# Miniprotein binders against q9uuc2: the designs that were tried, part 1

Scores and structures below are computed, not measured.

Target 1, 355 residues: q9uuc2
Amino acid sequence: MADIPADRKKIVQEGWSRLFSDIEQPSYIQKFPSQESLYVSFFEQCAFDDFDLTLLRFLKARKFVVTDSSDMLANAIVWRQQANLRSIMVRGENGLNQNFVKASMYFIWGQDKKGRAIVFLNLHNFIPPKNTKDMEELKALILYAMENARLFLDSEQNAAKGVLGLVDLTYFSRKNIDLDFARVFAETFQNYYPEILGQALIVGSGFRMALFEGVWSIGKYFLDPEVRSKVTFCKPAQVSGYVDSKYIPLSMHGQFDETKLYERAPPETAGIGKPENYEELDKEYVDAAKEFIRLTREWIYAAGKPQEAEIEEKRKAFKYECKKLWRKGVALRPPNIYQRLGLIDANGHVDWSKA
Structure headers, positions and changes below count from the first letter of each chain, unless a header shows other numbers.
ipSAE, averaged over its two directions, is called F for ESMFold2-Fast, E for ESMFold2 and O for OpenDDE. V2 adds 0.75 times the mean of E and O to 0.25 times the DockQ between the complexes of E and O.
Where letters were taken out, [cut] stands.

## First folded at step 20 (miniprotein)

Design x1 (at its last look DockQ between E and O 0.82; V2 from the best seeds 0.00; counts 0 for: pae E 2.2 > 1.5)
Fold by ESMFold2, look of step 20:
Structure x1 (fold): chain B 355 residues (1-355), chain A 103 residues (1-103)
Amino acid sequence: as target 1 above (355 residues)
Amino acid sequence: SEELKEEIDELREEVEKLKEEVERLKEEAEKRGLTPETIEELARKIEELIRKLFELLWKLYRILKDTGDPELLKEIIRLMREIGKLLEELFELAEELEKLRES
């Protein structure tokens, strides 16, 4: 379990204190079908790796302004419930629009030279939505993708704590452009999945880069300046400085052909979770959320006192149990493509030797 | 206001100038027996024109959200559509030159 940087402990304590006060307000609670669903959403949002690292991501996203940061996290907890994100993950890949799935708009495989998981953002395969229904189904796809991307951000397995987005413009064309969707993607990414992106490489030259840059001159304002600063434009020849040729696409004279991985992937099988398994899981999530809040308030009260170290050890052990409990939910879902290819095990742990 | 109308008039002139440049470029690209060196020069010019057209499109977009005058709004939209048509022509030409380079 990752430790909070020593210079950040106080602001993390302040952030939790503020958040707990906010989520106890009747006006906040009424946004959920029940108080139990609030705690489930809180747990699902925060426990995937480490509760404190989740808060820290939101703190960083808002320049460590506590009120802005806690409000952002509180909004993400509501959003997770309203987007019905659990249901998307429980239905799995077969529950998504299969034309969008088969288009292969994104893929995650391998690590860059800093150890970050590589996300191949296949913009040249992007299918713009034709109507509101298409937009909603495309949103479900990106939520499914982003939730699975969280599995690659395990702080115990990935010291880099982010992903490298790789955009290959070789086949990019105007057919792949939709600013309405770009806004939805940007809002979803930066508001609800802060600090997932370590760097994005936009790779190309010629008129295809000119086309992307033209669209970017408008679309970049959908992004916070901090997120915008993680975007790097480069030519194909420069990409070898970031990733080994094993993971550089064929179009840029690398060795990576993701279509061969799609060909190897076994079909998705049903998840092992039954309705009663999820009902029991929810009870466990609620109990764990309440205990985390209790332990964290105890920790905040003990700040600067002799008891702090003991409480910190108890809290650290409990967060680790929560991380395991969160992954119990992963084990119930239909296996994602990375699990079916053997890159990720049943409990959501990545085996980098398979990439 | 009068400032917006003047700015739109200036942008109209720039769009017309670029339209003429696009037309000259299309005529040059339609010639037979293009050398690889000429193809690369045309590709570079196309890239420059694409960037200039997006710059104008961005300026018109900024004015679009500030205007309340219906007649100015109609002119802004007309200019943005014209820029869109020029970009389409340039993209088609660039794709054609790309195929020629691969041959």
Scores: ipSAE 0.477, ipTM 0.808, lowest interface PAE 2.2, mean pLDDT 89
Fold by OpenDDE base, look of step 20:
Structure x1 (fold): chain B 355 residues (1-355), chain A 103 residues (1-103)
Amino acid sequence: as target 1 above (355 residues)
Amino acid sequence: SEELKEEIDELREEVEKLKEEVERLKEEAEKRGLTPETIEELARKIEELIRKLFELLWKLYRILKDTGDPELLKEIIRLMREIGKLLEELFELAEELEKLRES
């Protein structure tokens, strides 16, 4: 597990102290169906890689202002419950609008030259929502996609921070412009998935680039400055500086045929998890969440004391077990496209040799 | 409110100028023999016009946020719609030119 940088230890401790105080408030607890649901949401939010690394993502997104970072994380924990994110993930891809899924607007494949997972964003395949129902189905797809993207952010499997977003403008048209969708996407991404993006490459030329630059001239103000700073505009010929030809799309004169990705994927099977398995797992998540809080409070109290080293090691070991416990939840779900392609195993381990 | 009205009037004049430029560009595209060189020149002009139209759209959007006057709001929305139409026309023209480039 990645150790917390020594210079960040204190601010992580302050962040946890503030968060724990906030989530124990009656007014906060009342936002959940139960206190157990709160701990489940907390665990699912934070334990996927490392609790402290998760908090550090929120800290970075709020310029290490502890109050703002804690509030953002607390809001994300509530949002997971309110958005029924678990239900979306348990239903799997087959539970989504199949027209939107088949459009292949978003998928992950390969690594960039820095070792970051490549997120392909095919705006030309975007199907504008016609009504509120379509918008809700599109939101569900975004959430499903973003939650699956977390599997590629495991610090033990990917030493590079974040993903490379590759936006292909080759076939981008006016029909692909939806400001309401763009807003929903931006809000979801910036508020609930901090520090997922390492860099975004907007790849295009000519009028299509000019169109996107125009949309960006307005849209950039709806993005956090940190997210905005990660956006780079480039020509197709410049993509080879960031990505190997193996993963450059054919549209950009590369070798990667993205159309074959979904054609090669076996159909989604039902998840192996029964309701009873999720109930049992939720109990484990609640207990683990409570124990993490306890150990973290003990760790904070031990600062500068002889027992600090011992509690640090115990807490480190426990965070690793929490990561394994989080992966048990992944194993119960219907296999995502990456699991079906063998890129991710049932335990959430990424095998880049399959890409 | 007077300063805002003057700014809207200036933006209206800029939109009308760009509208005339778009119409001239369409006429040029229809009248000129579509040589590779002419297509490239037209494409560059389209890109420039698209950028200018989005700049105007952004200025209007800023004013829209700060405007409480219903009449001014209506006028801003009208201008934004006109810009939207011009952008559509430029996109159609650009797509036609791209098809001609590939042929």
Scores: ipSAE 0.193, ipTM 0.666, lowest interface PAE 1.6, mean pLDDT 88
ESMFold2 (binder alone), look of step 20: mean pLDDT 85; pTM 0.856

Design x1b (at its last look DockQ between E and O 0.94; V2 from the best seeds 0.79)
Fold by OpenDDE base, look of step 20:
Structure x1b (fold): chain B 355 residues (1-355), chain A 103 residues (1-103)
Amino acid sequence: as target 1 above (355 residues)
Amino acid sequence: SEELKEEIDELREEVEKLKEELEKLREEAEKRGLTPETIEELLRKIEELIRKLFELLWKLYRILKDTGDPELLKEIIRLMREIGKLLEELFELREELKKLRES
């Protein structure tokens, strides 16, 4: 597990202290069906890689202002429950609108030259929502995508900071433009998935780039300044500076045939998890969440004391066990496309040799 | 349609007026002794210009979605990019004035 940088230890402790105070407030607890649901949501939000690394993402996204970071994380924990994110993930890809899934608007494949997972964004395949129902189905697809993207952010498997977004404008047209959807996407991404993006490359030229730049004149302001700063415009010939030719799309004169990726993917099978398995797992999540809070408080109170080193090691070991426990939830779900392609195993480990 | 072309022409004229207003604001910021009151007045004017420019962008976006004419589409894109630059300049000026207000 990645160690907290020594210079960030204090602010992480302050962040946890504030968050724990906020989530224990009656007014906050009342936002959940139960206090257990709160702890489940907290665990699912934070334990996927490392609790402290999760908090650090929120801290970075709010310029290390503890109050803003804590509030943002607290809101994300509530949102997971309100958005029925668990239900979306348990239903799997087969539970989504199949027209939108088949459109192949996004997928993850390979690593960039910095070791970041590449998120391909095929805007030319985007189908604008025609009504509220379509918008909700697109939201569900985005959430499913973003939760699956978290599997590529495991600090033990990928030391790189975030993902590379690769936006292909080669076939981009006016029909692919929807600022209402873009707003929803931007808000969802920046509020609930902080520091997932390492860099975004907008790749295009000529009229198509100009068209995107025109719309970007509005859409850029849907993004916070930090996320916006990660966006780079480039020409197809410049992509080779960021990505190996084997992962550059054919549309950008690379070697990667995106169509073959979905064609070779086995169909999604039903998840192995039964309701009873999720209930048992949720009990384990609640207990682990409470124990993490306890150990973290003990760690904060041990600052500068002889027992600090011991509690720090105990807490480190426990965070690793929490990561394994989080992965048990992945194993119960229907296999995502990356699991079906053998890029991710049943335990959520990424095998980049399969890409 | 001729109606869309006329609307775009009107929007172009409005963009040029707002550009002139921005230049006047810059000149005022450079020439006037930056008193706290002057800074606040300039900030209010900037916010109003930002609002107007966003309104224009959204109008252009709506027209863009409905426009079948490639030449009109090019003009819309040009105007949107121009307004985008004006907005960037206004945001920069706003941040400069805010820093001066805090000093």
Scores: ipSAE 0.726, ipTM 0.890, lowest interface PAE 0.6, mean pLDDT 91
Fold by ESMFold2, look of step 20:
Structure x1b (fold): chain B 355 residues (1-355), chain A 103 residues (1-103)
Amino acid sequence: as target 1 above (355 residues)
Amino acid sequence: SEELKEEIDELREEVEKLKEELEKLREEAEKRGLTPETIEELLRKIEELIRKLFELLWKLYRILKDTGDPELLKEIIRLMREIGKLLEELFELREELKKLRES
């Protein structure tokens, strides 16, 4: 089980202490339908990456300023409930706008040369929203994608490397541009999914790249400077320096054809995502969230005292059980395409030998 | 469309005006011994110029989505890139003045 760096223990303790104080305020609790829903949202936000490593992502995103980091995480917990992420994941892929799904605007497959999961961002397939309904349906698609990406990003499997975003401009045109949506995407990504991006490659040449760079004059300011610094512009011929040729798209004269994977994928099984299946899970999530808070307060109080090591071992064992519980919740969702293709196994672990 | 070409010409003129304003502002900021009052005045002018440049970028973006003429599109992209360079310079200058203010 991956663990926090030794030199970060104190700031993680301070971050949790601040967060627990904030989320127990009546004004914070009132933002939720119930206190139970707060605890469910807290668990779903944090348990996928060992709670502490989730907090560490928020700490990094705010340059280890505890107040800013804890506020950011507290806001993400509220947002998860308000965005109805549970409903999106329970309805699954079949619950999304199928025109957007079949457009192949994004896909996750394989690893780059640094071991990062590759996110194919097929910007030249992007369908801008034409109205408020389209916008909401497209938001649901990106939330579904980001929540599923968490399965590739837990630090034990990913070693905190993040993803490689491969942005394909080969057939890019003005029809694929919507800066209003780009702002929504950037805000969602940065505020609620911090420290996911390892590097983004913007791949194109000639007029396609010039067009993108023109729009980038606005779009770059939607991104925090840290995220912006991870963006690299390159030509198709340079992509082989980052990924093996079998993951270079056909559009860039490689061999990767994601349509073959869509054709191969078994269909999403009907009847899996039933809301009633979550009633007992949610009680387990609430109980686990409360226990994590209790153990963590004991851990904070025991800092520098003889009991600290014993409490750290109890806490470590409990966090391990929480990760298993979180993955039990993943198993109640309709299987995503990566699960149906066998890239993600029954335990929620990525088997890169299948890519 | 002649209407789009005329609008682009008007925006080009505005970009040149704001570019001149930026050059004068940069010259003033490079002087030694700036008073706190002058630093605050320069920071206010920088913020207003940033706002105006973003307004122009968004106008160019809206025209970019509607134009079918390749030569107009190239000019729109050129103007957007030029404004992008001016914004980078302004953000750098703003940070330099903030450091001089020590706050």
Scores: ipSAE 0.752, ipTM 0.904, lowest interface PAE 0.8, mean pLDDT 90
ESMFold2 (binder alone), look of step 20: mean pLDDT 87; pTM 0.883

